# Designs tried in a protein design chat: VH-VL binders against q9h9l3. Part 110

Target 1, 176 residues: q9h9l3
Amino acid sequence: PRKMVAIDCEMVGTGPKGHVSSLARCSIVNYNGDVLYDEYILPPCHIVDYRTRWSGIRKQHMVNATPFKIARGQILKILTGKIVVGHAIHNDFKALQYFHPKSLTRDTSHIPPLNRKADCPENATMSLKHLTKKLLNRDIQVGKSGHSSVEDAQATMELYKLVEVEWEEHLARNPP

## First folded at step 7 (VH-VL)

Design od4 (framework fv_nivolumab)
Fold by ESMFold2-Fast, scan of step 7:
Structure od4 (fold): chain C 176 residues (1-176), chain A 121 residues (1-121), chain B 107 residues (1-107)
Amino acid sequence: as target 1 above (176 residues)
Amino acid sequence: QVQLVESGGGVVQPGRSLRLDCKASGFTFSDYWMHWVRQAPGKGLEWVAVIWEDGSNTYYADSVKGRFTISRDNSKNTLFLQMNSLRAEDTAVYYCARDTFYSYLGHFDYWGQGTLVTVSS
Amino acid sequence: EIVLTQSPATLSLSPGERATLSCRASQSVSDYLAWYQQKPGQAPRLLIYDASNRATGIPARFSGSGSGTDFTLTISSLEPEDFAVYYCQQYSYWPLTFGQGTKVEIK
């Protein structure tokens, strides 16, 4: 079978008033939650807003950050040919300027059985924090230091494992 | 076949307004960032504005900030540029261009044919 | 904003000759640089992106090189259809900026 990984990215604000979301950190974990990749990434554009409350990124993290082009190449080599799990993963792929095949993409923000297990409306987009608390009884994204993309990627993989058998069977009968 | 077709250009007086349209076909318009780039007669290219795939974000060149508004209607596969308070120096052929956001942000794999805007007294 | 300076302004050559076009950036743009070809009355056409990658459908005689501040577009042997204006463009920093162009004309 194809290997499976989970990804989570942190973005900073570039452009006027920091409204453009640019990749500034990426974490990738394997099926067991082991870290395969975790790097701060230097955007090609001037950072206007670090969004530190959410991203956890500060100016000091940019000093030895991997330039975007190099980081993108490294990340795509890990993702290519694998099933990639993420939460609202469209945003991560957009920040990477990358299209991953839909047949190999799993978005935990759009899996109806997962929402059903959490007693949430099946077609609603629920936050990673909410689903993780409801289904794994674990608090993530806690405190004032910003989110950990490693923690978020690990939680995302664990959430997917709860519905993996059911969802893979659904996808086999209803290919994307 | 990817096509971008601009329309709405013409001759206008300084201080007036004009709206340009760009009709897209042959690709999923809602997946792409779109730009406007202009070229004054006999001069080089100047980037004008960008809009995200869902219309959630926009960014403008300093020369047009506060006067021009970029927008899109994904249900009609159409990109717009509303140009207010036009100046003689806005005289140019205006091109719509498709971003390659799946590669590196800000280079353009497809361009429209352009539409001429002439601002004169 | 990043200023891109193209040289020479005009390059007069004969078919079969090698054309070498320069683009210099006011500060490092890494390899976030594209080259476009424009013929009179036509829209620009993408030739090269990421400094050295040829766009789909572009003939092998076109090649790009360089990184940082110094970039070169090379046409190894000019064909009649290659006589046009060439623009470089950086996408490392907002706003996006273009060079002023190099016209390649028949001698």
Scores: ipSAE 0.005, ipTM 0.485, lowest interface PAE 14.5, mean pLDDT 88

Design od5 (framework fv_nivolumab)
Fold by ESMFold2-Fast, scan of step 7:
Structure od5 (fold): chain C 176 residues (1-176), chain A 121 residues (1-121), chain B 107 residues (1-107)
Amino acid sequence: as target 1 above (176 residues)
Amino acid sequence: QVQLVESGGGVVQPGRSLRLDCKASGFTFSDYWMHWVRQAPGKGLEWVAVIWEDGSNTYYADSVKGRFTISRDNSKNTLFLQMNSLRAEDTAVYYCAKSYPYDFYGTLDYWGQGTLVTVSS
Amino acid sequence: EIVLTQSPATLSLSPGERATLSCRASQSVSDYLAWYQQKPGQAPRLLIYDASNRATGIPARFSGSGSGTDFTLTISSLEPEDFAVYYCQQYSYWPLTFGQGTKVEIK
C-alpha cells in the first residue's frame, strides 16, 4: 500500500491589488499527525497583502523563509507517489503549481460520507473549522492571529480517518 | 464539438510585437486552463505559457518571460498571447491548447490548427 | 526544469511490426506523463495521459507504461497511419516540458 500524508498551505496576496494567491507556508503531516514538513516560503513576487487574519503570516516570517523554487522541490519529493489528503486541496496544488493524480488525492471538502456524519447535505462544501468542531469536538482557527497550517493539516488527517475505510471501498468500486 | 482557432500570425521584423488570438467554441471556456505551445520549423514542441480558468494566475517558459503575456477574455471565449521584443528564435507555429482543471491541468486534449509567426528582416 | 529524453531519435519499421518508444525523465514525474502523435502539417493529438490511460478514440494498439523516470509507448502492430512523430510530455512540474520526439518512419 501507498503511504498517506495530509497537507495544508497558507497563501499571501501578490500581483495587482493582492489578488493573486502565492504560497507562503506549507505543512505536511504523516498518518499519525507527526510533522514531516513545515516551512515559511518566500514568494518570487512582491507581497502586497499578507492576509494575516487568515494566513497567520507576517513580514518577520519572510526574513529567513525558503525561496519558492527550493521549497517546491522539497514538498513535491514528499508528495510524489503518496496519497495526499487536504481540505479544498485544489487551492494548495494551485499555489504549488503542481498536479497530483486524482486517484491519489483525497479532498475532505468533497467526501459525501464525511458530510453525512456531520449532519450536513452530502454535496455541500463545509469548512474545515465546521467539520472539525462537529466530528472531532475540537476548535481550530481560533482568534485573530491567523490559522496554523500544522493544526489544519492534523485536523484534516483525523477527519479523513473517520471515513477512510468506507471511502477507500467506494473509490475501489468507483475509480475516479 | 470542441474547436480552437488561432489567428494573428504573420511576418514581423525583430524587435517588433504581435498579438495572437485563439477563439474557442464547443465547451465552457471559463472552466478550463489554456496553454500556448510553439514549434519552430522542423523542430519539436516547446511549451510557452498557461493561464488559469479565471485568469488569476499565469506561468511562462523561461525563454519568453518578460516578453510574452498570456491573457483571456471569458466573455468572448478568447485566449490571447501578446508577444513583445520578438527575436528570430521566436519563429514558430503557435498552437493554443486546452486542459481540464484539477485532474487534467497539464494534459493538452484539444489543440488548434496553429498560426505561423516568422520573425525575419 | 525537467528534461525528457526520448529514444531512439528515429525508428525505421515496416507495417505490422511492433514499435517501442522510450522516454526518460531527469527526475521522478510520478505518472504525470502524456504521449502525443503529430503528422506533417497537423497539430499534435493526445494519445495517452497519466502514463497508461488511452485518450478518447485512440485505438487499442496504443499502450503506455511506466512511472517515475522511465516510460514506454508501445504500438503493438503498426498501421500505415501510425508513421508519425511521437512526443512525451510531463506535467508533474512547472514549466511543462516535452521530449525532443521520436520519428517512426517506413523502412
Scores: ipSAE 0.006, ipTM 0.499, lowest interface PAE 14.1, mean pLDDT 88

Design oe (framework fv_fezakinumab)
Fold by ESMFold2-Fast, scan of step 7:
Structure oe (fold): chain C 176 residues (1-176), chain A 121 residues (1-121), chain B 111 residues (1-111)
Amino acid sequence: as target 1 above (176 residues)
Amino acid sequence: QVQLVQSGAEVKKPGASVKVSCKASGYTFTDYYMHWVRQAPGQGLEWVGWINPYSGRTFYAQKFRGRVTMTRDTSISTAYMELSRLRSDDTAVYYCARDYKYESGYYFDYWGRGTLVTVSS
Amino acid sequence: QAVLTQPPSVSGAPGQRVTISCTGSSSNIGAGYDVHWYQQLPGTAPKLLIYGNSNRPSGVPDRFSGSKSGTSASLAITGLQAEDEADYYCQSWDSSLRGYVFGGGTQLTVL
């Protein structure tokens, strides 16, 4: 059996007009929801927009943040060879400048049975907040202080566990 | 033309183990999961678990964990279910059934004829 | 005990309509999982009758139909015939048990 982890990243705006999404926090949890990694990450480019409403990141978090190159190496050591669960996970991998094999990737924003359980169209992209409320009866991403990537990673793992047997069965029959 | 041929009836003493076989033909054995379902005399159907013949990966119903082992031999297209520490209430017909994927789920499309396992002293 | 609830028996005369209910909960049918129906003639293995709530496999007459609403499903048999006399089982997936679950079965008697 392969080990499984869940990841959630927070991005800040860099580049012209803050339009580039750069990694500024990453949280990784194991199958039981225990934290394996949770660090603020310093982008190599000047931060134009902290996007605090969503990211929860402020200037204070950057003072002693782990430089991107070092953080990336640490994160990839954890992810390599494991099944990685995320929500809209392509955004996290893009921010990490990393390719994870599709066969070992699980994206809770693109699992039709999960949407079906939430009484949503199977091919719609539902937010993590909506699925977590409908299926786990938990409120996440509450308030105006930004999201917790630890909370999001934990919720993502719990959502995947609801469909794990069914979805792993599907993937074994229909390898990506 | 899909056939699931099961082994013959077994009589066992309490505490013994039994191993039931299910030989598949008429399709690619490794393309479909195999389920095991039992039915006590005059009672309803009860799901035991499944095996993915391609990977050998298994999943068992909570009630049977620790007592059931599912295996397969791809060279002869045969699935096996072994149940240990038998009790009298394990007396049942044990069916293998092929799992079929459709657009929104899975159902059991072909069933073996069943193997009667009698556990008595 | 069965996880899905079916009446133990139902009866009808030839040509009549009968319905068999299958009641689940929020962890199975109520969670959106499809319901499948199997027919078991005396002394035989179960045979797929309806899959995915309302679909008929090839060879099943259109007298058999399925439906699902909320936490329940039903199998309807119209134009009842003597050869319909059998046990009928509903099946779904249960997310709490992480397994396939069956109804207790309904014996159909054709009078």
Scores: ipSAE 0.000, ipTM 0.480, lowest interface PAE 16.6, mean pLDDT 88

Design oe1 (framework fv_fezakinumab)
Fold by ESMFold2-Fast, scan of step 7:
Structure oe1 (fold): chain C 176 residues (1-176), chain A 122 residues (1-122), chain B 111 residues (1-111)
Amino acid sequence: as target 1 above (176 residues)
Amino acid sequence: QVQLVQSGAEVKKPGASVKVSCKASGYTFTDYYMHWVRQAPGQGLEWVGWINPYSGRTFYAQKFRGRVTMTRDTSISTAYMELSRLRSDDTAVYYCARGSYRYDTEGYFDLWGRGTLVTVSS
Amino acid sequence: QAVLTQPPSVSGAPGQRVTISCTGSSSNIGAGYDVHWYQQLPGTAPKLLIYGNSNRPSGVPDRFSGSKSGTSASLAITGLQAEDEADYYCQSWDSSLRGYVFGGGTQLTVL
């Protein structure tokens, strides 16, 4: 499939002492960076820690949030059969309780050509903020009010586009 | 001149449907949730529901589920609320109101339309 | 039936202070949800007066103030003017109803 989307999720803390990460927002953009999905999501469990500094989620965002089961269905309809790009994307899939085929998954935290372009070791894991600044000269996740998952998804797609031809050729020769 | 302009008064018979419009101007229509709130004559305010103009997603107060439908047309920055199977106790002024944050609401309404009187009488 | 309880009326003379209470429960104000206040002049749409318990929008005089404690909130109006004669509504969110809820409204008469 030639269709490609990028995803970024925000999680809040549920369970004992807020140590469980539960989905609280999901943003999905297309190849050109147009938003296909962006909703706040209500976890099925009581929120103990909003993690607002990182997530940007506040109690007010949960007031009209989409229940997890409904949101999950909507999100999976968009992701199924497409190439899905994300940064440390296994965390997003875990929060969605979803398995996406490795052959259709692109994780910008584990693409050696991106690390090479950013002048760091190929086996190092770099943050989305650092890669975006180094390679796109763009500041994301600015301030202390939390991250924008739309901004993060858009940056992730633009990062992948920098290595798309090279990495798709690599995957064709070395199928996952 | 940030404003919400609503359609004119309607008189309907019991069992009919009514569709009220709310045209936004002076701001980006898709950046804010649009809420609907009603007020029966001499009574208080009652929340009906919201629409996210960007996605088209809606959420309705439990009392109105099955009778209310909210839609929007982004090409003309207009939101609609349709209420079906009208009863005499649906007689009210219906307001559209803008939510406080982009793509979301903080739970308060910072900009209101002037209201549309819907009278249900036989 | 309103979910939040307000007195039906309050009155005061010009220059005086009045307070309007808004009493909720554990599913709304008591759960930590913010309280917002609206002023409705006769024949007009409601206007946002106070948001987030105590914040004033641009253009609202500082003689209007809000506070919140436990399951209740209050709107205080100092230096009453004739133009303050209006209905006042508190509003919050109720987690049990999954909806925005309003108080029954308080009619302020300036004597």
Scores: ipSAE 0.000, ipTM 0.495, lowest interface PAE 14.9, mean pLDDT 87

Design oe2 (framework fv_fezakinumab)
Fold by ESMFold2-Fast, scan of step 7:
Formats: structure tokens, C-alpha cells, sequence
Structure oe2 (fold): chain C 176 residues (1-176), chain A 121 residues (1-121), chain B 111 residues (1-111)
């Protein structure tokens, strides 16, 4: 196994008017795209808005979901000490209530060479769907039934691999 | 300004190997990838591979894997391409070219004048 | 043999406009990868003419322009001059081959 994984989380709305984002699914894949973790996660707070159009999460998914405290422990054991790739990954880490070292974090929404390959402004934040279509000619997040976090994590790893050698060398010369 | 100076023409027999050099000046050698591109007489351009002069890491086109080796010497800002088990259809002009990837796109902004490698007999 | 398809030749008279096409597929230009153009005068190395679909390096006249649409790109040369006689190559990245690819080249003749 390589010392690198990709993660994608789905969040549901909790708190007043469902404005708080709480972890409700997490998928982690290895360098080759094999699934290391994929669980529905039960938030400790009442779910106000499932955000099903985007999250793909419905009430039935919560029946045997892993409680947040247990899921968090499992996920952090997989992430700790590894290079973690994600898209807008700060949202995932916030939902996990977790700090991952910046030196081991790779955010495909903030890698200038990746935007450059997609004919996008280097300083813009592009969606995972857009970059995946432009650079891999693959449609992800199709339909109105919600996103697959496994699909998103796999796409994120494949996007990173397009710039991996170049970006790792850049980071070695210019540590964050 | 930026210059890439290549070694002189080579004549080799089938089965031999050839090593072409490319000396860079006018910029920080380790800041830009170096590519190798060949052109057979009367034919188009064919990409061979690249080397990152900072790390020494390489990537080769599938067609050349097992026969090509790219190296560099940072003390003299020189990149090398060695091609082994030469065949008559390896006869070509071999170019080194700098990849410009820092400011605007991934393109080959400066090219060496080329090294003619002739494989005969 | 070449991954990107260009017409083998184009011609025009001085002062006219010519366009050179570069046709790719879903694994390269169609996937959104940038197209770059190189000019090769007889007996010389290729020279960067257009990068990133439509950008000109310093020293390239504005009568040279590039564009990209769908699976294809085009190089346009206006106000054609005798010194424009050269071979022109397009270049992109191919995700299936995981490498840089070139067009077969187009020989421009100024009549």
C-alpha cells in the first residue's frame, strides 16, 4: 500500500435551520482506487436536512449507521501519518473535527498546475465535477439522487495522479 | 538568455547505444523539466520522455521504455538521453526542449538545435 | 501514426489568411487539454508559436492566433508573408497514452 489515500465525505444539515454540516458518510480509497473505508455515519445531533440532492443520504441509511465517535476513530487511524488527498478537503476535516498536517495534505481544488491543465485560471477554485470532466473525460455526480463519495474519492485520486510528480517536487522545494 | 546547446552528430551501428547531451544556460536548470523529442528524416515530431533536473525523476513514452535512459548533472547544467539497442529506424534528429510550466501552461518554450543520430549498416 | 491529425499541406498568397486544423479525440483535446503550436523553418529546430490554446510568446506577431473548440484546434495566420513558409505542428497531452502528443505537421507554402 502506498502512503497516500484520497477521502471524500458527505454531510447532512444539523442545528438551526439545518445550517451546520455534520458528517454522514465517509469514503477513503488507496492510491489505486481500492476502497479502504466506506460507511454511513450517524451524527450525534438531530438531522434537520438530509441534503439528499447532493449527499445521496436518506433516513434509511441512518438505521445501522456507525455512530460518529466510533467512525471518527476508525477514519483517523487510516489518515494519520499518510498523505491525504481531497477536494476542498478543509470541509471534510472540519466535519471530522480533525487537524491534518498541511505538509501531508493535498487539496485538488488548490493545485495551480491542475487548473492550468483544465484551461482554468490558476487561482480559481474549480468543482470536482468540472475538473474530472475536463481532465479525465468522466461525468461524476450525475442525476438528482446525490453524489457517491466513493466515486468522488476515486476521481480525486486520479486527478492528483495527473500532477503528482510535478506537485510533490514543488512542495519539496517550497514546503507549506 | 536561455540557450540549450546539444552535442554533435553521431553515427552508430545497429545494436549500439548513443548518449546525447544538452547543456542549459540562462536560467536555473533545476526549475524546469527537460523533454526529449525526436524527428526522423522527413517525418513529424515524436515525444520520447522527460526528466526533472531537480530530483532526477524521469518518465518515458511507452514505446521507448526499456531502451531509453535520461540523466542529468546539475553541477554543469547538462541533461543526457541514452538510447540503446539502436535500429535503423532510430535514425533521427534528437531535440532537448525545456518545459515551461510555472507561469502559463505546459509548453516547450526553448529547444536545442538538435543532434542527428544516424544508425547505418 | 500521428495522434493528432493535421492536413499535410496548406497554401496561400501573400497578404491572405490561412488556417491550419488540428483534430484530436476525447482522450486529448476533447478532454480539455491545452493545445500548443510550433513553427519549424527548414533546417531549424521547432520554435514555440502559440501556447495554452491562444497565447503568444514575446516576439510572435499578432497575425498568428490560436483557438480551440470541442476535439479540434486551429492556427490562423493573417497577412501571410514569404517568411511564414515552414512546417507547423500542434501539440497536446493524451490521457490514455499518458504522454505528450504531436500532430503530423502541416507544410505551409506561400505562392
Amino acid sequence: as target 1 above (176 residues)
Amino acid sequence: QVQLVQSGAEVKKPGASVKVSCKASGYTFTDYYMHWVRQAPGQGLEWVGWINPYSGRTFYAQKFRGRVTMTRDTSISTAYMELSRLRSDDTAVYYCAREYYKDSGYTFDYWGRGTLVTVSS
Amino acid sequence: QAVLTQPPSVSGAPGQRVTISCTGSSSNIGAGYDVHWYQQLPGTAPKLLIYGNSNRPSGVPDRFSGSKSGTSASLAITGLQAEDEADYYCQSWDSSLRGYVFGGGTQLTVL
Scores: ipSAE 0.000, ipTM 0.467, lowest interface PAE 16.1, mean pLDDT 87

Design oe3 (framework fv_fezakinumab)
Fold by ESMFold2-Fast, scan of step 7:
Structure oe3 (fold): chain C 176 residues (1-176), chain A 121 residues (1-121), chain B 111 residues (1-111)
Amino acid sequence: as target 1 above (176 residues)
Amino acid sequence: QVQLVQSGAEVKKPGASVKVSCKASGYTFTDYYMHWVRQAPGQGLEWVGWINPYSGRTFYAQKFRGRVTMTRDTSISTAYMELSRLRSDDTAVYYCARDLGYRYSEYFDYWGRGTLVTVSS
Amino acid sequence: QAVLTQPPSVSGAPGQRVTISCTGSSSNIGAGYDVHWYQQLPGTAPKLLIYGNSNRPSGVPDRFSGSKSGTSASLAITGLQAEDEADYYCQSWDSSLRGYVFGGGTQLTVL
């Protein structure tokens, strides 16, 4: 119905002391959760910190990874003109060095009705793991081997679907 | 193989309610949205609404809001559409149809054979 | 009341080409939403014929093709066969109605 996708990116640490977040994996799924894009991405800068506990990225994944410039072009072609759903999605857009229109962006970390359904304070930024457990009865991001961006993108789309009708009505009355 | 098996034809009086079922097999029921589309005799297709079998979330076309209720039972992979306060112009074949998205938008890849609902005095 | 406009009928002889138009507006096809096409043989449920403007499902002959431009889409059928006699419906999404919308249907008669 809607031209809507969900995205989740994994970042590694580059720059001084690994404090800069650089894109190292991107997963994009469609409305039904089918994978449209899932690639390891080679940052243009030296990786100082793989952040493996969270990112799931290891040095082996960088062998044959798609260079950032090429990956960015592919990803932006998928995102442009679509409603893009993510969790704390501004971090993903920053890593992509991309501006997506606010009117077409849905951030599941900033949707008050979603927090209400999870019995959480409306203004709190709840983790994807917490919301998915509370609302979908699924454990994601399990263990110490890092997150699956495919799993996270799929969970994010399903979370959005729980509030889609209500939130789209809210946005129509209160355009961003 | 994917199959959507619908309940049999119904004859109802004006003011009654009808509940049509659609039993899915051959795929994971909760992975795909289920839509309901109707067709009055000699007329075109009209979208009624959808249900997400995973969450139970529904969305209805404006025309049917307040009269239609969609539900599902995941234990038997069955979706339901109940239409209340029936009028003669609700006479139609009601189809369930599976939603499959590819890249940019959703479309209906498998359809049930339809359930004829006749509303007559 | 159909939101997308199709001609009520088209006809052609075996072997000929016919084109069925589907005209929308800025809130649906003109907004960039994809167009899908369904074939309905007499007494049967609709069958997916074209999805995503121009893609054919497995089993649909290459005689069927779809295209989209601006606020309109078209279904082309070449090499008409008697078994193509059916009703054809286009379908998209309308952002103003927030729902799936269909064309009024086109009855194809093979002469």
Scores: ipSAE 0.000, ipTM 0.467, lowest interface PAE 17.6, mean pLDDT 86

Design oe4 (framework fv_fezakinumab)
Fold by ESMFold2-Fast, scan of step 7:
Structure oe4 (fold): chain C 176 residues (1-176), chain A 121 residues (1-121), chain B 111 residues (1-111)
Amino acid sequence: as target 1 above (176 residues)
Amino acid sequence: QVQLVQSGAEVKKPGASVKVSCKASGYTFTDYYMHWVRQAPGQGLEWVGWINPYSGRTFYAQKFRGRVTMTRDTSISTAYMELSRLRSDDTAVYYCARSYDKYYGETFDPWGRGTLVTVSS
Amino acid sequence: QAVLTQPPSVSGAPGQRVTISCTGSSSNIGAGYDVHWYQQLPGTAPKLLIYGNSNRPSGVPDRFSGSKSGTSASLAITGLQAEDEADYYCQSWDSSLRGYVFGGGTQLTVL
């Protein structure tokens, strides 16, 4: 049996007109929702757009933030060999410049049984907020000061646990 | 800047097929879902479906299943929507629109300028 | 036709307040699904105005606000300006249709 973690990353805009998404915070929780990692991360490039409305990141968070190369090493040590759960997780792995094995990746935006439980089309993309409200009767990402990546990672793990048995059986019969 | 540039207007006969393109620039094409929404002249908006450019997975509104096909070419950051067996009531402006962000994949921004498809005999 | 019901038109004078309603049912807004709003200026593509019931994208003035209660949602526009003259659409998700649904649209005329 492999250990399971959930991840959520926050990105800021760098590069021309802030169009490049650069990692600026990463939260990782274990199966029970306990925090294993939660750090602000300093991009190597100048931040053009903090995207504060949903990232929750402000200039003060960058003062003692962990440099990208150091943070990446720490994060990869936690993820390696584990089942990693996330929502639209390709974006997080891209920001980390990391390729996690597909056989150990679980994306809650792409699990048909999860959408089915939410009375949504099995192959539709639903927001984390939407699925959490429908299936857990809980509001996340409340207010206008940005989202908590810890809260998002915890919600993502709880959503996966609703379909874990069914989905792991499916993957065992249909390896990716 | 983020831009979605769509192909030009098309005139088709009933029973034909049309393929509309949407070229993305100013962001990483595979990071966001691409939606297609149509609007008949003087009428409201109607969702057609989406494609995940990373995986190629699609989902279509029930009304269009069996007639619509969505594809993409990641080498040129372009999404396509093909609608077959055209009827006169398929006359509409067809928009591509990007998912707003990771947290709100069910909302659409920005939108392309639209492609007018006219179906007439 | 349209799954969500909006008034076909609303009117107001510059500086006034208008509200645009969006009425759903138990399979969409009443089921707890978020409501989003788009503004379509004449001859242009729609633009996201409000997402997740009450949130504004960057660049949208705070004169625009959204709310949701029961099976309905409302878009409020205060301090009306001539450039607000446009069509406004609400959007949600319908569990029975298993798809995104739009309101029929409301034409706002600034007198």
Scores: ipSAE 0.006, ipTM 0.553, lowest interface PAE 11.4, mean pLDDT 87

Design oe5 (framework fv_fezakinumab)
Fold by ESMFold2-Fast, scan of step 7:
Structure oe5 (fold): chain C 176 residues (1-176), chain A 122 residues (1-122), chain B 111 residues (1-111)
Amino acid sequence: as target 1 above (176 residues)
Amino acid sequence: QVQLVQSGAEVKKPGASVKVSCKASGYTFTDYYMHWVRQAPGQGLEWVGWINPYSGRTFYAQKFRGRVTMTRDTSISTAYMELSRLRSDDTAVYYCARGEYTRDYGYYMDVWGRGTLVTVSS
Amino acid sequence: QAVLTQPPSVSGAPGQRVTISCTGSSSNIGAGYDVHWYQQLPGTAPKLLIYGNSNRPSGVPDRFSGSKSGTSASLAITGLQAEDEADYYCQSWDSSLRGYVFGGGTQLTVL
């Protein structure tokens, strides 16, 4: 078993009209789905839009939140040198202002075998909620009070495990 | 030099509470998790829980949930562990220890306090 | 009692090699969690000896080494010295208990 983690981040809106996505929560789980990291994160810029319907972030979460610079250092220590699994993971890396090697990155929104198993077009970008329902028969992101990044990271790891053997074999033959 | 200085020995009666302190120096207190580990006389090490000193977030071992409370005061770089409803089998040396994250799952304790003996006796 | 199983005692003569085992299960070492080792001299606090299965902190001699295979880990001490007489503990994470777990400890006696 490979050194592998799954990540999911929640973002809030900062900048003009809240259009900039800034990190406000990060969850990281290991191969078995155990939580390695789960912290609320205080953006360095003023929060204009909590995006609570999706992020689950409220003003009270910011009171004890870890500042971005400190949280980023903690998160990068966990990610460095590991295979990192995520869904639309480029958004998470952008929010972290971090480059992770493509050879060690696995994006469940861009794995053709996963879409095949879900009866979806191979090159389509399917939502985490859709793939999890179709392949794991599990409802995530339920309700109107925001998503759980822990739940999302756990679902993402479980989805990857469904195709891990065939996808790692594909990557070995077709390096990115 | 990184140091963790713990409060002195305590003698308590069953049913009482004890609060042990751990003062950190030589590093940025909020950059590292603080763990608490105990050791009963002649016995092995037992993990109690951790606190993130920046956020105040805590995580406790199942055995101690409902009886332990971990807090910190960032203005004096001090962590606290309070254990309530003490029993005779809570008699132990209680250590604070600084947590450092390995790149492959979990925390290890790289710097330890000298320990605080808590004796619970009638 | 302990979730990680260590022999209660091991012994060796100066200059010899000893190994201390740490046996876990599928919920801890077998799940891929790192193993760390601590040395506790009589009357003192534990000291970090090995972290992340096989890494040595600054100041720990290369006579100490760690390894991990399957559900078990091992601490090897070569060139045994009188100063090595101590209790040794392994530590990992257990996903079923959702907590850090220690081995029961091994008392090393240098004959």
Scores: ipSAE 0.006, ipTM 0.533, lowest interface PAE 12.6, mean pLDDT 87

